VH-VL binders against Large ribosomal subunit protein uL1m (MRPL1). Designs and how they scored, part 6

Target 1, 266 residues: Large ribosomal subunit protein uL1m (MRPL1), of Saccharomyces cerevisiae (q04599)
Amino acid sequence: FFHTAKKLYADDYKPAAMSSNAPSLTKDQAKKRELKRLVQRKAEAKRPATASPLYMPVTKALRYLRAAEVGRPQSQQTINLTTLVVGERGTAPLSGSVTFPKPLRYIKIAAFTNDESKLEELREKYPNHLIGGADLVAKIKSGEISVDFDKAFATPDIVPALQSQVARILGPRGVLPSVKKGTVSDDISSLLQESLGSMPFRQRGNSISIGVGKCYFTDREILQNIISARAAFKTAVDNQKSKKPNILSKTTLSSTHGPGIVIDFA

## First folded at step 23 (VH-VL; from j6 with heavy chain Y108W)

Design g3
Fold by ESMFold2, last read:
Structure g3 (fold): chain C 266 residues (1-266), chain A 122 residues (1-122), chain B 107 residues (1-107)
Amino acid sequence: as target 1 above (266 residues)
Amino acid sequence: QVQLQESGPGLVKPSETLSLTCAVSGYSISTGYAWSWVRQPPGEGLEWIGFIYYSGSTNYNPSLQGRVTISRDNSKNTLYLQMNSLRAEDTAVYYCARDLWFGSRYYWFDYWGEGTLVTVSS
Amino acid sequence: DIQMTQSPSSLSASVGDSVTITCQASQDIENYLNWYQQKPGKAPELLIYWASNLETGVPSRFSGSGSGTDFTFTISSLEAEDAATYYCQQYDSLPYTFGQGTKVEIE
């Protein structure tokens, strides 16, 4: 009630049968107001992005966004994409994942398993990462191999060896695999794929926001990531089985500290 | 890696119909981008023919509209060019290219095929 | 259609020379201009986009400048491998149009 009353005042809504005061809204009047806003948002979603005075092509927008981030630490120079989502009340929020051609963060992974067949598969797929079994655990314990990885995963069969031999080394650094942290699984390949190549997204309120690059990424890298995000958002819409699925509306590109710039996401 | 490969007849007679194929690997043609055909007469410059967008929408160079059809088969990840009423001036190397078209704006062609020469002569 | 006029149509230069190619658009295209290099028997390759932005992996001896209707492409110190034909291309509006090309030959 209180939030609706403040919003009604902020919207300057004054119908002939109702004042702008919150106590005067009936359930029928609240439904009519909500339908009016939905109709307006659907109409706004149909407008071409190029009609907005805030519209720019992506390469032009990136020049302004990079300029706004000059002098800030590289870790804070993220380029973000935000898409408004229009849906009827009760429609499920959109969710999914995207694999970017250029990941925003490169991480080093360690994977531990006693399964020799899995070791051979993982070493072929992930030659730039630390893959091993009991031998690897022993080398970390002895100090022959340094702990320079950001995340570690394990199959259940090697967890006792990790806990007994290297917990004092990996635990304080926050990289010890555990069931509660979700870093132990029989399907270690899924955990590696998620950590290396996939970024989840979920609708929050009326929008989806996702980082699509850093200011130091090339224009090509950011454009290719944006195209991948569009594909993932459209897949999430297609996976809804609703009679009235969500509609992707206005999309803006922004930096962490810079303005929002309208881009054409169609 | 994204790769494009054109193929077609090489020699065609005037007034006949040209049919070219572009096989794409490393990216799904229905997922994103536009997919263009560009031609280059021997010893001359480049001419954009048209594209098919990832959604299936097409756009053609007005100078060729009415003679050209661009289509695709998403299950084969393959693009097609059909050009009617061939003339000697249609002799060219034909390229397919991935067109970084996003929204309402082109940016550049980021992957090109190797090209295939089509000669139109009696 | 926006017409793109390149000058010169061809040039010959020695290794180490600075060469300049100009491109003029028939109307204001802001910065929506690309430069491509095409070596004999090969497809064109993007060198410069948005009039002045150097593509990744392109040697720093290549540069572009200009806006509006007048654009310049420069090779600051010509190398033997730069023998090619160079094209400007506008992308302000469809249809995309290219300059007629500038053939650069090594003497």
Scores: ipSAE 0.505, ipTM 0.789, lowest interface PAE 2.4, mean pLDDT 85
Fold by ESMFold2, fold request of step 25:
Structure g3 (fold): chain C 266 residues (1-266), chain A 122 residues (1-122), chain B 107 residues (1-107)
Amino acid sequence: as target 1 above (266 residues)
Amino acid sequence: QVQLQESGPGLVKPSETLSLTCAVSGYSISTGYAWSWVRQPPGEGLEWIGFIYYSGSTNYNPSLQGRVTISRDNSKNTLYLQMNSLRAEDTAVYYCARDLWFGSRYYWFDYWGEGTLVTVSS
Amino acid sequence: DIQMTQSPSSLSASVGDSVTITCQASQDIENYLNWYQQKPGKAPELLIYWASNLETGVPSRFSGSGSGTDFTFTISSLEAEDAATYYCQQYDSLPYTFGQGTKVEIE
């Protein structure tokens, strides 16, 4: 994008004899052309999505995107949403997080503590995850409970038991809790919330991109995830509290091998 | 989980104004979706009345001749239907529903209230 | 407004029978058609969207087909719990409009 703007709007091939103040003239020309580009991009952001020849309703777009991924491993078939962002020079990039009704990846977590009060609280709050103390460590060691969790956290009081009994099992999988990896804390509840919390997003350049589903998700699951992403992007704009906030522009859906299809994100 | 619950008078007189309330829980009505009112006369089919979009924009069935107003109170997470100049033909079960409306396109209703019967009779 | 005409208005059939309901739109609506089931005393429930796509959790004995103006809904092997009224609904343009309904009863 920056290179195209320099090429298109910069004009520095004039003879030196005709322009003895070339650096100042180039600065004035660059500023005026940057303002012209900004005005044009803001105007384009206000055009209705339905006016684009690439526009489709989401369910129709998903039929084409899924067709483009036929014959590929389903676990690798991600539907991505990309929203262009229009902002003035120096405006902070948008960032935030989204919690999808249908997560793209279910992660299973194990939490280890010898503190019985924390065990009771964690089991009540996280009934679908593996929560335990010394008894859980022993069951993993014996093979009674298989290692099918993606992340594990511990309070410091159980780390010696983890090291002595299951380090050879959990270490090679990269799921052994350690202070170095930041998976050991007295405040294990905070670590669990962060790991099971919202998916972060951050503006990179002039766009925000985020996966909103797999091709095998239902149309309902993807639509509901897209609605959640829209809410999160609008919240990120509102949170800027700026006189000159970023503006959300055109939004597309795409897949790895499929085209970008314009959707109405309003 | 999302729940919608209608409430209002069961019996109203002709020419009066109907006021219905829909309490929504489990989702903020200003965050997303559209929020529709649909009615069903006894023994007959369904008729869409109109919606209010999460942004506050409204759209109404022209067949009701501008007799209806849909509004909301975001702080109470509550939808309202007002229908004036009631007629016997307005006797129906009234539903509120979450309308999977995205951008300029509807897709389906994914959550419905239980419905409330309104009888217009003198 | 787009008028939706369902046929038949009612039918009765035995468990295990194949049941077919038709829906005709007054103009071309492509595939923008839903099918809903409504049991007595309950709100409608989505079964099929985009003319032929089965909603999550809906039994595979339900199916839909068609495009343009002519659509069909089929229950391939009727079960007792399928006694209900079925509605088609177009969503090509506002206002949304529904068929008048087809009441399905078990003999």
Scores: ipSAE 0.467, ipTM 0.759, lowest interface PAE 2.4, mean pLDDT 84
Fold by OpenDDE, look of step 23:
Structure g3 (fold): chain C 266 residues (1-266), chain A 122 residues (1-122), chain B 107 residues (1-107)
Amino acid sequence: as target 1 above (266 residues)
Amino acid sequence: QVQLQESGPGLVKPSETLSLTCAVSGYSISTGYAWSWVRQPPGEGLEWIGFIYYSGSTNYNPSLQGRVTISRDNSKNTLYLQMNSLRAEDTAVYYCARDLWFGSRYYWFDYWGEGTLVTVSS
Amino acid sequence: DIQMTQSPSSLSASVGDSVTITCQASQDIENYLNWYQQKPGKAPELLIYWASNLETGVPSRFSGSGSGTDFTFTISSLEAEDAATYYCQQYDSLPYTFGQGTKVEIE
């Protein structure tokens, strides 16, 4: 009894290409739809965050987000702030920089100056950074000090020494101070302060997203960073030379693996 | 670092108006946070007076409503407290403080001034 | 206004002792409670926020617990430097309100 195994020909059900004859919305219909969407988005932007079912105070939100990140590597435990941006078509995307009181990344900086008074000040203010003058340049040149810093700044007075003695060392690494890069200033203190903790942001699509902390940051630190971000975003809006500036809308706090939680960002 | 420094007349007569200033350094008062006034009568507890939000909106303790005005000068980065119709009970150390504030939610005071004593006496 | 009732008003204890202070809110404030330490002639300093979170730099001998209406502040082992007045403060709703304070004296 040779049971002829009928090869059930799997009929290639070519899914009929549903011709998405979605009637091509007339140009006018499309425009009306877009306008309606814009109006809706603007209306949503005016709603208080507390009206959202996903609203939590930041401290509570952070608790949940931290819980969501339990067991994950610390390097992957970033708290992100995402703000929706509502704008008319053709408006320039928002961009800027924010200086966080608690930076997410530690950047080691080198500062070079021959001004002893400045050196003392900088050493006091920035004890974990590489601060020095001619002696530091010499040590870098000799290899006594390795170039393990991420950025370098200098006053104009020491730039010739840097160029002559360590340009071949610092240059290839991209950390050679230069006027062109804006890393040379007489006010090196201000320059360092501005550079430390500064993070660029740019609107992508209809939102701005920026890391505002790590899960191991304190609530205070994260809150302070959020406030700084808010200020920076608002400044970016204010600096728009448009008659119809962008509007910041719903803001969410999330972690790498955590949900988006709506927070009050007003 | 953020610093707050209160200043005032030290002595004010009853029924007169108190005017205090809080000079803020290290942070622009128009950039963020809420900026509160808190007072403490000698040997007594703390009373929140009110705050001015970075946007300029104000909130006052209802207990002091109508007598208190909080204002600011952004150009001077200075806060002001005005309190009318002073009474002996208004004798207190007055503090300015920075308050973590987000729209409808507020948190704790992260920076305080040293306070200024105001005595209301004839 | 939310009333904060703090107890006791004062206590005396020896170095090494455990000290407990309670704060009761007139309504549910969830965890929106802070604890401050105030030393004589100084502004209050935050020790505990959100009922149980230790502020950065604050010694671990300080702790807070509770939720809703009942909160507890504890110093597990009192040190001489802990002589101060302690205040609870709610930040659930405006106006901010403080407890009456607890003066901690060291014997």
Scores: ipSAE 0.772, ipTM 0.926, lowest interface PAE 0.8, mean pLDDT 92

## First folded at step 24 (VH-VL)

Design f1 (from g3 with light chain E30S)
Fold by ESMFold2, fold request of step 25:
Structure f1 (fold): chain C 266 residues (1-266), chain A 122 residues (1-122), chain B 107 residues (1-107)
Amino acid sequence: as target 1 above (266 residues)
Amino acid sequence: QVQLQESGPGLVKPSETLSLTCAVSGYSISTGYAWSWVRQPPGEGLEWIGFIYYSGSTNYNPSLQGRVTISRDNSKNTLYLQMNSLRAEDTAVYYCARDLWFGSRYYWFDYWGEGTLVTVSS
Amino acid sequence: DIQMTQSPSSLSASVGDSVTITCQASQDISNYLNWYQQKPGKAPELLIYWASNLETGVPSRFSGSGSGTDFTFTISSLEAEDAATYYCQQYDSLPYTFGQGTKVEIE
């Protein structure tokens, strides 16, 4: 089933050699090609998932995905959900967070504060996460510390430094603390406790990808997490308040080493 | 916390149409899951009537022979059951329930209403 | 339709006793079986899904086992609040069908 789905979705794939030999497109020709591809992708989004030869009910898909991860450390056996997003050029990327009924065990966070007493408390309580003040901000700006965290929080006293020094790094990844998103508070400890059960997401290119469970999760736990992800993605679309909102298209379940399997996300 | 509450008439006459309402709070009925009606005659077991999916699609127990219609009002977050050609054997407690139905596959009912007794009698 | 047969129809036991209820399906339903608890005047509540998985918040004294056609539900140390009627329910195929119930009373 997996090989066939790859062939079906190759319409957007262009071999590098063929692309390198193509004549340069004029501005009008490039816009026409882009519009044609958009119309094609919108039409593909309306096709039933059950028509795909790689479609499976979720529980059947999970059997294959769990089998593909046999023999790996249990903490690394993640089942991922990927949803294609179709949108007009210039449409803001989708972002938000999902609160799962069954949280994934490992969520990497960063916490920023200039309050030295709070800094010591947080480092003791959360030793496996990035905790720091101005020194951490500078290290992220310089690239000494990579942006490998899923969520970030800040006390108000360090927000100016975040905005001035790392907004262009953290903003595109959707992890910049902001008052509007509720990730800035004097009570950062409360934010961390509430958020360790949830996971942020942000559209990357034309898709959203998020972990929805571990292979050791039950079918119920993964199904409820998937339903929560679907709801969160639809909420992100609704929050755009756009006349031409993004469209959620094909959805695939996968694991690190398993195939992508089409599921009915409708 | 998700809560479901049924309401409707307690007594109806044979051959008439039953109309029941299920008010849902704590979860939007158009966001996910299926939403089932289940009935239980006094002192007897449970019988599934049918569901409406979050998308609006419906599925019914064949035993009710097309007598039932399940609908909803998303703006009121409310489910409806209509059952016509009532008979005495339709006397039961009627429940609405949240049905984990996903991708053409059923799993369980995780939240139930309190139930409402409907008596069909002349 | 898949017929679900529960046994016994009722039982009485003392607090601290172990209680066992069985459920038999008229055809192979794999593990697609749920257990519900219903107290008088109340709606059923899910206790166990997929034959053996406890729902969140359900005490560990409840357990389920079995597959195929034969299933077992056990309360390992009965408590007063466990007085209720218990139902199995198959979900292998539509229409969903339930067992006739088992009433558990505290003596």
Scores: ipSAE 0.258, ipTM 0.550, lowest interface PAE 3.2, mean pLDDT 83
Fold by OpenDDE, fold request of step 25:
Structure f1 (fold): chain C 266 residues (1-266), chain A 122 residues (1-122), chain B 107 residues (1-107)
Amino acid sequence: as target 1 above (266 residues)
Amino acid sequence: QVQLQESGPGLVKPSETLSLTCAVSGYSISTGYAWSWVRQPPGEGLEWIGFIYYSGSTNYNPSLQGRVTISRDNSKNTLYLQMNSLRAEDTAVYYCARDLWFGSRYYWFDYWGEGTLVTVSS
Amino acid sequence: DIQMTQSPSSLSASVGDSVTITCQASQDISNYLNWYQQKPGKAPELLIYWASNLETGVPSRFSGSGSGTDFTFTISSLEAEDAATYYCQQYDSLPYTFGQGTKVEIE
């Protein structure tokens, strides 16, 4: 009983490479299409968020997003705000920083000054940060203290010591204080306060995306962060020295693994 | 920290106009939120007067509509309340407060001033 | 305007007692209700927002519950410092409206 195993020849249906001879749109046609798209995007930007079938109040949106993140590690449960940006071709991308009332991440900061009175004040106010003077510089130089801080600030008086002693250590890590970076000031306390909780944002393509919270944040905390983000984005638009500034458009709230929900961002 | 401080004349005559100020510190009034005025007659409950939104738009309690104007000076980070045609019933402690407002939704008053007493008397 | 009916208008209780205040809205306000504490000569302070969420720094003895039209504020164990007038406030729609207040006195 020789069961002839019929080798079913899987016919290699080579899908015919449809040469997408999409006719190369003439330069003029491409321009017209782009203009039409721009007009449409501008029109969409004027539509109220409530007109979207995906619209929800922020509190309701957060409930759904949290539900979507159930079972995920806490570190991966980020709430993201994405705002579409409508602008003409060649317009500079929006950029800036947001200071959140509830930061997503604690940034460890180093503060350097030779002013003992300032050191005491800063240590009291920022006990979880690295604050010191010449002694701290020396410890960093010697390797006694590891560079485990994300950002560093300094008063002008200690900058020469930083440059001479620890520039080779802090420089490659991008944490060397400098006037150019705005991390050197006589009012180091204010500088630290402004820096703590600050998150940079930059337009990428046609949108700005920024984390505005974690799922374990309260609705209030997230909402306050959203308000701060809105203010920062608006400021970025207002600061554009263009006759045709960018326009903020549809805004969505999403989680790491959750859907995008349209929210009112006005 | 956000702080609000009301100031006013203390005594106003009937039919005159009340002018109050609220100095805000720790937050720019043009950045976000709504900024409300609330009053409380002595020994009575609270009445919301109105607010000015961070964008400058205003909303008023209909019960006081036509008599109240809320304005601001962004450069001074100061709020103003004007109320016309004062009556004895307008005697109250007047508070300014920050109102969490986002989009079309209303939220709570999270910061209050200490209030200023206004007495309407001849 | 949404009317807020708060009850009782006043109550007296001893330290350690549980105190309950109710607030009824004239229409469905979902959970858009706040509770404030006001001590004599002071501005109101937010205790509870969204009907049941404690404001930061508020002791856990304070709680709120309810949705729709009926809301409850509870102090589980009254302390001497809790002598104050308490107000509910709706923020479902403008104008904002407050309950008439409940004066809590400690015996």
Scores: ipSAE 0.534, ipTM 0.811, lowest interface PAE 1.4, mean pLDDT 90
Fold by OpenDDE, fold request of step 25:
Structure f1 (fold): chain C 266 residues (1-266), chain A 122 residues (1-122), chain B 107 residues (1-107)
Amino acid sequence: as target 1 above (266 residues)
Amino acid sequence: QVQLQESGPGLVKPSETLSLTCAVSGYSISTGYAWSWVRQPPGEGLEWIGFIYYSGSTNYNPSLQGRVTISRDNSKNTLYLQMNSLRAEDTAVYYCARDLWFGSRYYWFDYWGEGTLVTVSS
Amino acid sequence: DIQMTQSPSSLSASVGDSVTITCQASQDISNYLNWYQQKPGKAPELLIYWASNLETGVPSRFSGSGSGTDFTFTISSLEAEDAATYYCQQYDSLPYTFGQGTKVEIE
C-alpha cells in the first residue's frame, strides 16, 4: 500500500509586489525628514543613560554578561563597547587609537638601551618583557636568548651595536629597531607606553565598537579600559575641525553572546 | 604606574586656611576617573572629604561643606585642597586618592598617596 | 549619611587562624562595599571591591561576602604580614563613609 504522498504544491503565493508607490518624497520633504531625525537623535543623545530601561551600572552589567558566557572558554569571550555617534551629513567619521591599561592581546616587547638607570626603570615597569643593554644583544647574538618578542625598541646609543651584531637576526623578523620605523628614541619609556595596548578604532556607520576586555579580565581592568576608550572617543570628537562635531550618544556593553546593556558613558 | 603625592605645610594655626597639593603622575587627571581627598585623624578612622571628577565637577562631604574647595591644574597635573577655618579636630593625615569610575556615582579608591600630616595647633 | 559599623574593633589571633570581620550598613547598600587594609604609617590598600571581588594581586586567603546591610570579611589563614587595620567602605551614595576599622594583631 504505497500511499502516494501527494506533494501538496505550496502555491507560490507570489506576494503581489505592492508597488509601494509611496509617493517619492520631494527632495525638500526628504531633507526635512532627515533634519527631524537628526534633531531627534541629538535629543536622545542628551538623555541620561539611567533613563534607559536597559541601563545597568558597569559592574552589574559585567556580571550578567559573564553569566551569559558560562560554559564557553573565557579566553575567547570578549567584552565589547559600542557607542552611537550622532553627526550631520558630511561630517567625517571618528577615528583614532586607544591605549588600554590591560590589552586584550599580549605582545612581548624588547627594549634596548645602555643607560642603566633607564634599564632599571623599564625592568620595574615591564617585568615580563625583554629589557637589556649590550648583554642582551650579546645573548641574542649567541642564540642564548631566542627572538620571541613581537616588537623591539631602542635608544640611539645602542643602535650601532644592534646593527652590527644582531641585524641579521632581527632584521628578517621585522623587529630590528630603526629611526625610520619610529622605534628608536631617547624617550624609550614613552615609546613603550604608546606601543603597548594601543588599539585603533573607527566609526562605522553610526557607531564605534571596540573590545574593552576578555571575560576573564577583572572588573577593574575592564573599567580602566572603558575609561581609556571614553577618553579616546572624546578626544576624537574634540579634534574634529567641523563647526558641528559629532556627538557621542547611547553606549552599550555586550559580550560575544550576551545582550547589549546600556551603561553611563558620560 | 599611577602615583599620587601629597604635600602641605605640616602645621597650621587655628582659624587659618589649609592648602594642600597632590601631584599626580602616570595618568592625566583630566582624562578620566575622579580624584578624592580623604583624611584620617591620628588613631581614628577615615573620612571622605570630597572629589573632583575628570570633567572638573566637584562633590563634597556635607559635613565639611562650605569650608572645603577642591580644584586642579591640568597643566601641572596637580590637585588642590583648600580648607578654611581650621580647628584642632582637623588634625589628620590627608590623602589624595584616585576613584575608579563605574557609573555616574559609583567609585572605589584604587590608588592612594602616602598622605601628609597636618597638625592644627596654636 | 550611611553609617558603617564594624565589629570587632580589635582582635588578636595566631598565624594560621581564620579571622572574620563584620560590617553593617545603616541602610541597604546592595553590594557597593569595599574592604581596605591599612598598615601602620601607610595608606589604605584596596583588597575587596563590590563586596566579594578580590582585587588583582591580593592573596586568595582574603575574601568578602554579603549584600544589603550585612557584610563579612574573612582571612582564611592569617599570616604575620596581615597585621593591620581593616576598613569597610560604602560607595552606594555620597558621602562615602567608612567603618571605624578593625585592628588585627598577631599573637
Scores: ipSAE 0.566, ipTM 0.830, lowest interface PAE 1.3, mean pLDDT 91

